# VHH binders against MCM-like protein MJ0961: the designs that were tried, part 16

Target 1, 362 residues: MCM-like protein MJ0961, of Methanocaldococcus jannaschii (q58371r317to678)
Amino acid sequence: RNEELIETLNELGRKKNIIDILSNYLISQIKGYELVKKAIFLQQIKGAFKFLPDGTPLRRDSHILLITDPGIGKSTMLRRIARLFPQNAYASVTTATGGGLTAIVTREATEIGDGWVVKPGVFVRANEGTACIDELTVDKNVMKYILEAMESQTIHVNKGGINVKLPARCAVLAACNPKRGRFDRNLTVIEQIDIPAPLLSRFDLIFPLMDKPNRKSDEEIAEHILNTHIETATKDYKILGAIDIDGITVDEKLLKYYIIYARSCAYIEENQDLYLGEFDETKLIMPYLTDKAKKMIKKYYLEMRKLGEGDNPIPITARQLEAIIRIAEMHAKARLSDKVEDVDAEVAISIIDDCLKQVAYD

## First folded at step 5 (VHH)

Design E1 (from e38 with Y99V Y100W L103P T104S Y106T; framework vhh_enristomig)
Fold by ESMFold2-Fast, scan of step 5:
Parts: sequence; C-alpha cells; structure tokens
Structure E1 (fold): chain B 362 residues (1-362), chain A 122 residues (1-122)
Amino acid sequence: as target 1 above (362 residues)
Amino acid sequence: EVQLLESGGGEVQPGGSLRLSCAASGFTFSSYAISWYRQAPGKQREWVSTIDSGGSTNYAESVKGRFTISRDNAKNTLYLQMSSLRAEDTAVYYCATEVWDIPSGTEEYDYWGQGTLVTVKP
C-alpha cells in the first residue's frame, strides 16, 4: 500500500487550492481565519534544509505570534498543532519552569546505580517540529530561555557534570492577549503588544485576531462546532472527521502523511533513494528559487525597505527577506514542487504584506 | 496505579499560614514535575505553582512572594507553604502531575488528587 499511498499524495498535491483546503481541515475547529490557518499549515511544512560550511543548520522555521481577543480559540489552535505530531509540544509560559521549557538535569536511581539524567523540555522535545507556547508574557523568569531557543535553536546544558548542546530546531507558534486582555479598536495594534522588541522581532508573522461579538457571528461559530460533532457522530460508511477532495477521502492520518511527504521533499524522485538507503539530510534535494521568484522577492523587499526609512514603528531588516524566502519555500513544498516559482513568491509576499499592514503600516 | 492525596487544609484567619502536603504513590515521583492548582466555588480551576524534577519553581502572580512550593523526593511528598493568606485564597487545593511524553501545560494533567479545602475566614 506504500506505492498506492505515494500516488494518492501526489494526486492530492495536483488538486486546485489544495493548500487552502488542507490548512482549513488542519484547524477545522475554528471558523474563519483562513490566512492564519494557511500560515500555520505552511509552518508545519518548514523551509528548505540549508547548512553553513561548518555544518550548522540555518533556521528553516517561521515563528508565528497570535495576539488574540478572549474566546477566539487560541488554546484550541495551539493544542491542535501540539497534538499533530509526537515531536510537537505545548507549554503555557505562566505555568512553565525553565527546565520544563529547556531541559532538566537530575540524579536518578538505576538498576546498576545512580546517574545523572537529562530530561528534554518543550523546545528540545519539539526539535524538527513545533513548540506551541501559550500565554506568552513579559515575565522575565522564562523569557531568556524562549529567546535562546528561537534565535540559536539550541539549548546548552552545563550542569551535573553534563556539558552538551541539545538541538531545538523547532518552529514556535505562540499566543498571547493584548496588554488590556482584549483589543481596543481605537488604538494601534503595536501600542497594544506587551512583548519586548527583542522577542517580537524573532517572529516572522504576527497576527492580531480580533473578536467582533454579535449574535449572528456567535451563532454561526456555535453551529460550526455543533455540526462538527454531528458529522463525527453520523453513522454511515464515512470515516469520522474525514473530508472528500475530488474523490479522495482525507482523514487525520492522510493529512499527517501529506505534511511529512511535503516537508521531507519525498515527492522529488532523487530523494526516494535516500529513504531506501542511508538517510542523510545534507544530501536531500530541496526546492530552489527560480530567477522570477528571486526578482519578485528582491523587488518587494527593496520597496518595503525604502518605505521603512520613514517614521515607521517596525524596521525592515534582512529578517523580513529571510522570512519571505522561508514562506515561499514552504508554499512550493506544500504544492509538491521541486522549484520555488513566482506563484510561491506571490503568496509569501501577500502573507508578509498583510501582517505588516495590520501591525506596522496603515 | 498513580495516586495523589492532599492534606493540611483547614480554617485560618487572614494573614495566617498553612502548609499543604501531597503524598504521591504509584510512579517515580522524583522524575516528574508536579503542580498545585486551586478552585473556588463557582470559579474555574486556576494554576498556583509548579516544581520540576530539578527543583526549579514557578508561581502564579497572585501568590508570588507569599507561597513556596517544595518537594521531598525521599518521602514522595509535595508541599505548599502558604503565608499572608487572604480571603481570596479560599479554595479547594489540588496537586497534579503529568507524563513527560505528553505536552507540558496548564489544565491537561494525567493525574489529579481529590483536593483539600482551605478556608480563610473574613
């Protein structure tokens, strides 16, 4: 069934609007927020593997911050992603310890005596996955560990005679509330963000999610939740929680396989030899930027850079260029392409531009 | 079978002190992070404090500086030393633990105790 699975995944990648359909299915519990769902889906696909001459991996992960009004379902979104893969992890900053986020070194009895044991925390456990960080606060107790994990993507342990660097090459999906617990529509978004500039600058995408409470909208959300439960309880020859995409039944398992398939670029013929033989990430063929995509990304970056020379609250730096490249790579991988083309650049630019307009530019 | 049993609750005057205990059995106590939660009548359960297997601690802002969490691995016991108690601290206090292969977090722990009532009289 392996060959049948591969052909099914390839057929899915050829379907129109497959990225939009799968991203909505990934977070079907929340009605709306299609752009946010797409960004989170692409985050799971990750950018291309790239290495420095010394063998150090370059960050391929995009970090996403959700600044939400109460009741939007931030915890539901984060827990959904945390449960997607075993390597994904969830933590709330308010209840987390430094060791719970990074690593704990303790002395444990074994059958043959006592020894020092390293227990990986959230960031280390989320290596090659996603760390879902809820209730992100300005509390300085754990802020240092979050900054280290996001920037270096390593956790250094130097305790109990143990001196090791643990990989924490994970995407961060974080959520918090505005300064006053909910958005004030009369203030700018940036004025309501209670996160220090050093931490805020590490996020590729910042999404303000505002609630507009009205009876009709609340009824539509409630109906969506109830219909999901009704559909799940329906007794037919249907797979519970599955969707149909042009004759292909997509359930949780197939969604996960698609993400892994896209993430690893296993759809590229040359990569199949690596999975049948010695697995080596440095030999994996990754999509590359086409000349059209390069020109499009460069043009947008230079235009935004020039605009940013004014009195703009958020400076445009090389971080934004790198963010656009990562998202374009994610989109190309998500449609099972061996090239990052102009369509991928357009989507990446659209996502970045939308975020910048909501947060920094009117 | 994992069991957590809280004790040490009771009635106390404002400004007073109490020490809660949680006796643990059925698992390797020293290997897990353990938390205190509380629930006042008609309110949602709220996190109070956590101590990890390495001894690192964290506290809810409302109790920081007044409460101290500690553990005795030889006795398989978790403690919460409460000082400067206020009427708002009146709640049933629970201890809770999680398994390391389950994401760390606030409300979704593998095992909870039965709770111990703390009443701070007006």
Scores: ipSAE 0.000, ipTM 0.377, lowest interface PAE 13.6, mean pLDDT 79

Design E2 (from e38 with T97A Y99T Y100F I102L L103Y T104S Y106K; framework vhh_enristomig)
Fold by ESMFold2-Fast, scan of step 5:
Structure E2 (fold): chain B 362 residues (1-362), chain A 122 residues (1-122)
Amino acid sequence: as target 1 above (362 residues)
Amino acid sequence: EVQLLESGGGEVQPGGSLRLSCAASGFTFSSYAISWYRQAPGKQREWVSTIDSGGSTNYAESVKGRFTISRDNAKNTLYLQMSSLRAEDTAVYYCAAETFDLYSGKEEYDYWGQGTLVTVKP
């Protein structure tokens, strides 16, 4: 219904390097990490809506794990994404419970006495958004709830006479430190990840962010982290200024409009500041793989299967193929295209390849 | 060992006030929703009030506006401030730590105290 705004968004999508520019703008509080920022941006765009013949929805979300040395700014990244939309949520495993992540049943007064009422946890509140899970490895007992939510995409409540399935189709952006609190450069990355293989395999992208010995780069990163850490939570969120992209002024509001438009869904915020209209299935950006993109992805997948052995910590399976396809579809959507072209496949392959070579083939 | 120990019960005249306490040990008190229940002579246990881990409170209709539930996580203690007491409030009051998490059998277990007697009589 906002024709002028939609025309502006379409024009913005035609600009050169729009994905790189917007992803850097999304997390402008932190210097560097351009590939990580791009991956997180694409995660917010989400993959294509797909269903199996029986009507079962396929996972359209990519899960991202950041394994960082202390002071890199993982919490700053997570809090930025958690504040992006009301559907996004933040939780630290340090303070979270299993029910706080999934769902709790509590008692409330009713006309017949007391009754049981479901209180949605983080994953349910983050449905159709992003669940930002900080300090992932601090409590092993909580990991089982995270794994279950990621596997099922639903939270089943069966207690106190209540029997209901709650949708939890969300992206997970998780962060943790290495096993010994910081990376040991003399050990492989995978040896330093304190996460069981079943949970680790659910993450499409794993980024080890090391505190590298470049003093100038380290000081620049540290100064940005310290500056954002000194700010209040609300002030950190509002630090984003406007940028100019070939005569189009992009502020926080227009960035958010662009993301929801690329997702192909209507969104109404308080005061209707982010209203694009009702959900219209006929206007969904439903990207499909072109033959060239299919050939590129297949070739890369088969090459990775040859390099992998059964004993690899992250086995190369159909899940990696699905992850590449999801990211390629996200990239096509992010440039407002209904076709997954060779450029989209190249970007998806580059992101996956970087992660696999740093973690599995170090 | 999980232990809940109630105190503060006694005799009070109608319209009076009492403050009940429940000292908790052997579990992570701050992570649990904790409730007060009561059992009047010859009757079944009745829910009185709950405070969840986030501090949200809920009350039975019969006590709403007269009772206030609160918690002190630093002291691992639950409180029930009772005012405008009536003869029908006479009961043994129990502290209960209820786990409402759905995916752990251990988290479905409820822990109860011994109870403290409140008698409202002239």
Scores: ipSAE 0.000, ipTM 0.305, lowest interface PAE 14.5, mean pLDDT 78

Design E3 (from e38 with E98Q D101E I102F L103P Y106E E107R E108S; framework vhh_enristomig)
Fold by ESMFold2-Fast, scan of step 5:
Structure E3 (fold): chain B 362 residues (1-362), chain A 122 residues (1-122)
Amino acid sequence: as target 1 above (362 residues)
Amino acid sequence: EVQLLESGGGEVQPGGSLRLSCAASGFTFSSYAISWYRQAPGKQREWVSTIDSGGSTNYAESVKGRFTISRDNAKNTLYLQMSSLRAEDTAVYYCATQYYEFPTGERSYDYWGQGTLVTVKP
């Protein structure tokens, strides 16, 4: 069964447009936004494992910011991703505290008497997964905790005689509305983002999603959802229609297996439970840049550096280069390859280019 | 203390050749991509060519086939061999590198040299 499942996953990886098909299926409740869906799908695949010479793991995750008009479905996207895996977590800044995001230290009764107890917050619970942070801009005081978690990839607890570092190596999928609740199309996108530069610069991808009323598109979305063949489930969040890809029936369970397999290349147990515990790095797909991909990425990066000198509101720095590399690695992994080829670089460049054109221009 | 120092600029006639050098210090030169840029009077700075740590090269279309970028890692030196020079090649030429916290790029620093003037006079 295990071998049969692996054979099926490998066959899926060879199908034409598999990444586009699976990314659309992952967030099928929202019509359109194919590029956003692809970016979110690739974020779940994660980049290559990289370490400093001292053994410290480096960021393999791309952070995504959705800045949307009301009604686009940002919360639907975030909740879909949050419930995808046990390692994923959801928080709204409207209800979150600094401790709720990081860790709370409290006194509780223990078998040996009263003691200090650490309760892990959202970022710690989302370790090796995705932290979905909704309403990011509603409380500026909470932003400092989010920035620290994204920067350090650890949460340091130093209270009540406890001094520990908790891992928080997670992707951040954040969402917010523009400064005044809705986009003003007469203003630049960047001036409508109420996020300090240090935090904003941590996001590899920024997607401004603007609502243009289209009643026919909304009706088509409704028809699609109503007519989708759905597996019977006891909870709404477990209901996802099955699709056919050249004779292979893909349901939610197979989609989840594909993502974990692409992420880790770890074998799925015969009982078909997803294993999200500690992985041996030797079981991970470790893509390397081919010469063609490297040349393509460097050429695009240098062209964008030149454009940034012409009053571009977003400075082009090494962060954009690293973002392109991470996304290209994710794309190679998503097609089950250990080689980052020109096709992977082209996709990564197209995603970054689209984001920069939308954010940098009126 | 990252430093870049260009040399080799001067006056040359159309169709002539000139070789620019850029001496680098204060960083592991062999590990970084390094580029040539130029700026003509009253114009924006434009990218000319890049060579990466592996020796792979890229060129702006306006100079492709006429200019050759190369590096000597033992000497921490970047070169630009310019041939078939035209009046429009008249500019101050800068070498530049992007020094960053490897490999995440969360901290980056752009370093530029002082430039070297190339004048193509008939």
Scores: ipSAE 0.000, ipTM 0.105, lowest interface PAE 19.9, mean pLDDT 76

Design E4 (from e38 with E98R Y99T I102W T104S Y106T; framework vhh_enristomig)
Fold by ESMFold2-Fast, scan of step 5:
Structure E4 (fold): chain B 362 residues (1-362), chain A 122 residues (1-122)
Amino acid sequence: as target 1 above (362 residues)
Amino acid sequence: EVQLLESGGGEVQPGGSLRLSCAASGFTFSSYAISWYRQAPGKQREWVSTIDSGGSTNYAESVKGRFTISRDNAKNTLYLQMSSLRAEDTAVYYCATRTYDWLSGTEEYDYWGQGTLVTVKP
C-alpha cells in the first residue's frame, strides 16, 4: 500500500497550483495573506539536505518574521504550525525564560531516588521542525537566547555534572508587533522593528502585515456569499476538514504525508514508523540548480547589489543570495522536483523582492 | 545593545593581587567565549586569557600560573584574578567578546569594554 500512497502524492505534485492550494489549506483559518501562507508552507518543506565535508549539516531552514498590526491573526498562524507536527513547538516570550527556550538542568525526585534531569526547551523540542516564537519583542533579555539558538543550531548544557550538546536545527517562525503596538505609515518599516541587527539579519523573510480595512471588497464578498445558492447538501469536504483536488481527497493526514515526502531528509532523519508509515527510503529528492535558474538568481542578486550601494540601510550580502537559493529549492521540492528550474527561481525572487520592497528604505 | 563594563582596577604593590570584573549585558553571556586583553602605555593590545561557554580556559604564556579567569553566568559577570603582579602587568585591561554564525562562519560581531587601569608600583 506504500505504492498507492506514493502514487497519490506524486499525482498531487503534478497538479497545477498545488503549492498555492496546499499552503491555503495549511492555514485555512485566516482569510487572505496568500504570499505569507506560501512562505510558511515552503518553510515546512525545508531546503536541500546538505553537509559540509566534515559532516556538519548545512542550514536548510529559512527563518520567517511576521511583524503585524493587532488583530491580523499572527498567533493563530503560529499555533497552527506548532500543532502540525510533534517536532514543532510554540512559545510566547511573555512567559518564556532562557532555560525554557534552551534547556534546564535540575535535580528532582524520581521513582528510584533523586537524580539530575535535563528538561529540553522549545528549540531542542523543535529539532528538525519549526519553533514558533510569539511576542518576540516584549522582552529584550529573552531575544539573546533566540539569537544564540539560531546561530549555533545546538544547545550546550554544562551544569549539575552534565556536559552535553543538544541539537536545535529548526526553522524559526517568529511574530511581534511594531515598536509602538501598530504601524505608523509616516515611518519606514525598518524603523518600527524593535529587534537588534544581529537577530534581525537571521530572518530570511520579514513580512510587515498592516491592517488595511477593505470594506468595499468585504461587502462584495458578503453579497456574493448571500446571493450564492448552495444546492448540494451532500458531503462537503471543506466542512469536514478536507478539500478535493481533481478527485483526490486531501485531509490533514495526507497534507502531513505530502510535506514529509517533499522533505529530502525524511527517509534519513525521521522515525519511519512514527511519521512516514511505508515510505520508500531509497528515493530522495535532491534539488539542484539548473543553468537557467542560476543565471536568473545571479542577475537579480547583482541588480540588488547595485541598488543597495550606499542608498539603503539594509546591506545586500551573500546571505540574501543563500536565502533565494533555499527558497527556490523549497519550491522545487514542494512540486516534487529534483531540479530547481526557472519557475522556482521566479517564485523565490518574487517572495524576496516583495519583502525587500516593504522593509528597505528608498 | 551589547555592553561590557570593567571594574576592579587600581594601584597595587609588586607581588600583590587584584580581582577584575566585567559586567555584561545585551547578549546571551553564558553562550559565548569571553576574553581579557590588556594594553600597556605606547603598546598594542595583547590577549591575556579566554574562557569559553563550557568553562574551558586558556592563558597567554606571560600570565600562566599567575592569573585565573572565571565566569558567573547567573550574574553575567567575567572575572580575572591576578596574583604575583609584576611591573610588566601595568596596563589598561579590557573585556571582549565575539559573536559568530556557527554554521556559516561568515559574520562576526566584536564587542569591547571601556577598560580598567591596573598600575603595579615599584
Scores: ipSAE 0.000, ipTM 0.097, lowest interface PAE 21.8, mean pLDDT 75

Design E5 (framework vhh_enristomig)
Fold by ESMFold2-Fast, scan of step 5:
Structure E5 (fold): chain B 362 residues (1-362), chain A 124 residues (1-124)
Amino acid sequence: as target 1 above (362 residues)
Amino acid sequence: EVQLLESGGGEVQPGGSLRLSCAASGFTFSSYAISWYRQAPGKQREWVSTIDSGGSTNYAESVKGRFTISRDNAKNTLYLQMSSLRAEDTAVYYCATEYYDILSKTGSEEYDYWGQGTLVTVKP
């Protein structure tokens, strides 16, 4: 059994600022953007797995949109997440087709003769993981397939005697540029997002990332790039990229184990190649909202609903409430807790509030 | 609107070669899988080969190694290069698009379009 690993992971979960430290380590190639890194890290943890009374699973994934000026490193972030786990996937809308994203139906020779076969697209391959969709806005026709996959969480194929429902329950991490390629500071952010309202409303978090010339920030970015090249040129590459957290050495493998472990505490079926010891169903309690967390989230939602009654292009609906709950659950899981407490609600509210104020109100 | 027009059929001797073409119009050709089917006199229509939007090819066992399917997306044209032809390859050859629309009201629907066919006769 892997008792020493489990003890190490539990110890990491108790460290102060563990989520901030691990999220910065996850995307260490990019300097700054700590809030974005935290959101992406939490997205990998996923929310609690819940069922409707009829047994239908509810969406536990948060979808993230990065709308960036050129040069920010959006493709670097997306490719990093796509390479994190085998089930994660990367696609650029520039080259993708509707079938390539959802499912391709072809005819080919089989062991029992010729027949129709279904080949899973990006969203199906990314089931239980993350689909990283680059250049989201370059093709409006392809965007419709993305919306369908996000809404249904299932790709239904009915062709030539084949009738199958392929699960596509994945997080979407999408990126694009503003409508005119670069942000215009004299226009509102929402005016510069070239995405239809139905698709835009599926994203829990929208991060506008503007490139602002700043000598200190530019110097830090240059230093980071130079240091990365120096580190990769070092004689012993096997010790490169590890960090120390209060005496615990965290490398790429331990980071992956931590994410799987945090995810599997709420849903064991998503665990990949990790033995957690003997299965104890009492330890698979889904994170539940405490009364205090519930009150905080409800209060914030009602306040935002009141603000959204104005002439705002993004409607405040039950979707935002669901988004806050998912992110709070992700935060609780990321610190290895089966309870969504004050701190989890506060972090979720702060992330949502920042995004809404940048996109909807300022 | 969607149209498929086959050409290149004719008479050929056993062991010979023939190239069929299918000109497509009315849809985004490069985005769809397209197939060749054939129907011999008195027989049911059978699948011959398919090429998907990514260029991946599949063949019926009876033609594997002898036929090559290809596409030219710039010309909106599908091809079937036939070699080592046999008497049993005599048939009307049809081009068909495997139009699959996941955005339909029911989730997914079959939209199959067929060409008029082109006759291939392999005679001694």
Scores: ipSAE 0.103, ipTM 0.583, lowest interface PAE 5.8, mean pLDDT 80

Design E6 (framework vhh_enristomig)
Fold by ESMFold2-Fast, scan of step 5:
Structure E6 (fold): chain B 362 residues (1-362), chain A 119 residues (1-119)
Amino acid sequence: as target 1 above (362 residues)
Amino acid sequence: EVQLLESGGGEVQPGGSLRLSCAASGFTFSSYAISWYRQAPGKQREWVSTIDSGGSTNYAESVKGRFTISRDNAKNTLYLQMSSLRAEDTAVYYCATEYYDILTGYDYWGQGTLVTVKP
């Protein structure tokens, strides 16, 4: 264990607005979209390790869908997250196949003939990480594989004498355009989402990102992107420059360590250059809901359920309640707390509420 | 619908060369690993070569150094360049996609092209 590094990470977690600062730093190439950046950052932190009394693991990942006008930078955001860790993966539905997303079984030569070899697809490679799926709606046949992988969380290969179950327990960060390529301001958001209800319901957070032509705002965004590229080039082609948080210098490596630490407190990442120590479940941040947080979440859920009565495109179910709990736990973990307090519940509710009002209850 | 159409088969003398082609349609060709198989009369089908989406190649020991698999993703075409052909290379050659589809469990195969090596 590197105790000095761990001490620095714990100090960083106590800093004011640490989640907002780190989430903006994570996707610093894009100006604005603070709420989206925060949601994506929390997705990387993942929910709590929890099990049912029978030992069945509870889902700790939240799935995020970005439905955007062209030019917003959705692909830049997805590629940034895909490159964050070797466990993360990027795929475009434009080039993806069912096997490429799940698993491929091929033949390999040996001295005595050929053997079958399983080549893991995107979801298997992204196990315990994030699968970044671009252009989600471009091929409806591929969507079926995405839905199946998200539902099963395992890929079962039974071919050529091979019978194995490959884990695919990953977060999905997906992006697409509206049905007609751009948002029509005269139509509801939900009418413009070309995704079947079963797949759409798997996403905890849906962010519609509309391009509002504003010369001043566009100029500011362009200047931010250009300045980031200039700074990166002058810093030995680094993706991110370092920032200072109350005397602590945070660079790309320390950001990665913070995410790993918040996720698991200390954990070796296979095939990565980051190591905090062997996995030790006694040192995990295991957030628990405080009574105040429970009451806040319950009250909001019941209010939204009443609003959802009738012919609504996205029904309010136990899935939304579970999503709020996961995000609140992610927020508590991100500030290195074992307690899910009112601040965590408030942030989770705010994120969910914003998404629901833009998509279902505008 | 996925379709694979082989061509380039024919008669050739021992030591000769032949190039097989497989034209693919109905799927994103560049994303799949694709293989050549062959079946001689009265024999079981055997694997010949595979090229994956990244361009990595594998060959059966019997054809290593003599056959070269390649792909042209712009043309959605798979090739097998065969050289130093022997009588035992006589077979119907098939193009096949190599993937496991969790929804259908299907592999897709072409109809085959006959290669005959005769003195």
Scores: ipSAE 0.011, ipTM 0.415, lowest interface PAE 9.3, mean pLDDT 81

Design E7 (framework vhh_enristomig)
Fold by ESMFold2-Fast, scan of step 5:
Structure E7 (fold): chain B 362 residues (1-362), chain A 118 residues (1-118)
Amino acid sequence: as target 1 above (362 residues)
Amino acid sequence: EVQLLESGGGEVQPGGSLRLSCAASGFTFSSYAISWYRQAPGKQREWVSTIDSGGSTNYAESVKGRFTISRDNAKNTLYLQMSSLRAEDTAVYYCATYYDILSGTDYWGQGTLVTVKP
């Protein structure tokens, strides 16, 4: 409901390379990894927010998996995203329980005796946000709760007179190490992923982040981490300084407003930080695919389908097509467009293609 | 993976005391409320006491003033100190934690038998 703020956000969205600039600013703590930063930024923007005729919201979230060598900064990336919005959440599988991820239903002391109490887990707390799941592969028994939450997008509790359906419609940003703790460059990436096929297939984007032994790169990464530590000590949890984009000063707060505005066109009030208000369908950015974008996506999908025919470690299915469309919609929304154009399709294809070439065995 | 193991039960004379223990593993013990229940022969399982993650306690009226629930988060152990035991306290005592959404069941221990008999 602040018209001056909305005008500033609209002007910002028209700037050249705005998505690249903002995505790098979002995760400025980590040197490099521009495509990963862009994918994570687009994940925060989310796909088109669509409704069925009965008012039921459609799934719009893309899930991202980071498979990293130690020291790359996966935990830094995840904690940065978890701290971005109140509805985002962080959990490490090393300490998480199935109930801690979904919902805890237990007896608690009350003034009049005991009672059943439901405490929302990570996925429920992350509803309409992002659940950041660290050390994904450390406990196979916990993985089944993650898969169930991602598939159902709701947690149903029916215990002790409690019968509630808790929404858990969130993006998942997960991270893990390879099977042997670090990548073996003599083995295929897929051989080093210790995740069952049903869970792995839920991730739209899989980024293998390998530590390249390069003295200059290692020095730059180390220096960046040290500088980020100094900034964090000075700014508490705010490790970002302001940047200038063609005369517009963008700080942490304006970045957050931009993301909220791009994904939902929710009400933003000057005196209420990141107030989302009621979801009003007439105020949502709901981009549609242009004919040019449709043709480009279809051509790429059919090409990859043909290349992946037969026994391939990563089967090409309708899920990949849906992933490309979702990311293209995210890109269009991120530039505040109501149309998915060729530029959006091209970016989505390049991100998907990079991931497939990195993990596919050919 | 979640396991609860009760111990400390046995035979005791009326007016006597016993201390029950419940060793917990497979979850972050300090973050959950944990309860004691009991089941006497031929009766339904009844709630005895609960201690929440903050240390606040509550008791069934039948045991209030006689039983004390406590926890040691460093040892992942729940305790029930029972005093002034009566014949009516004869039961299998269980510790219980959170409800498992996927299995549709509570996590319960195997139980420990307490017999109050002259």
Scores: ipSAE 0.000, ipTM 0.328, lowest interface PAE 12.8, mean pLDDT 79

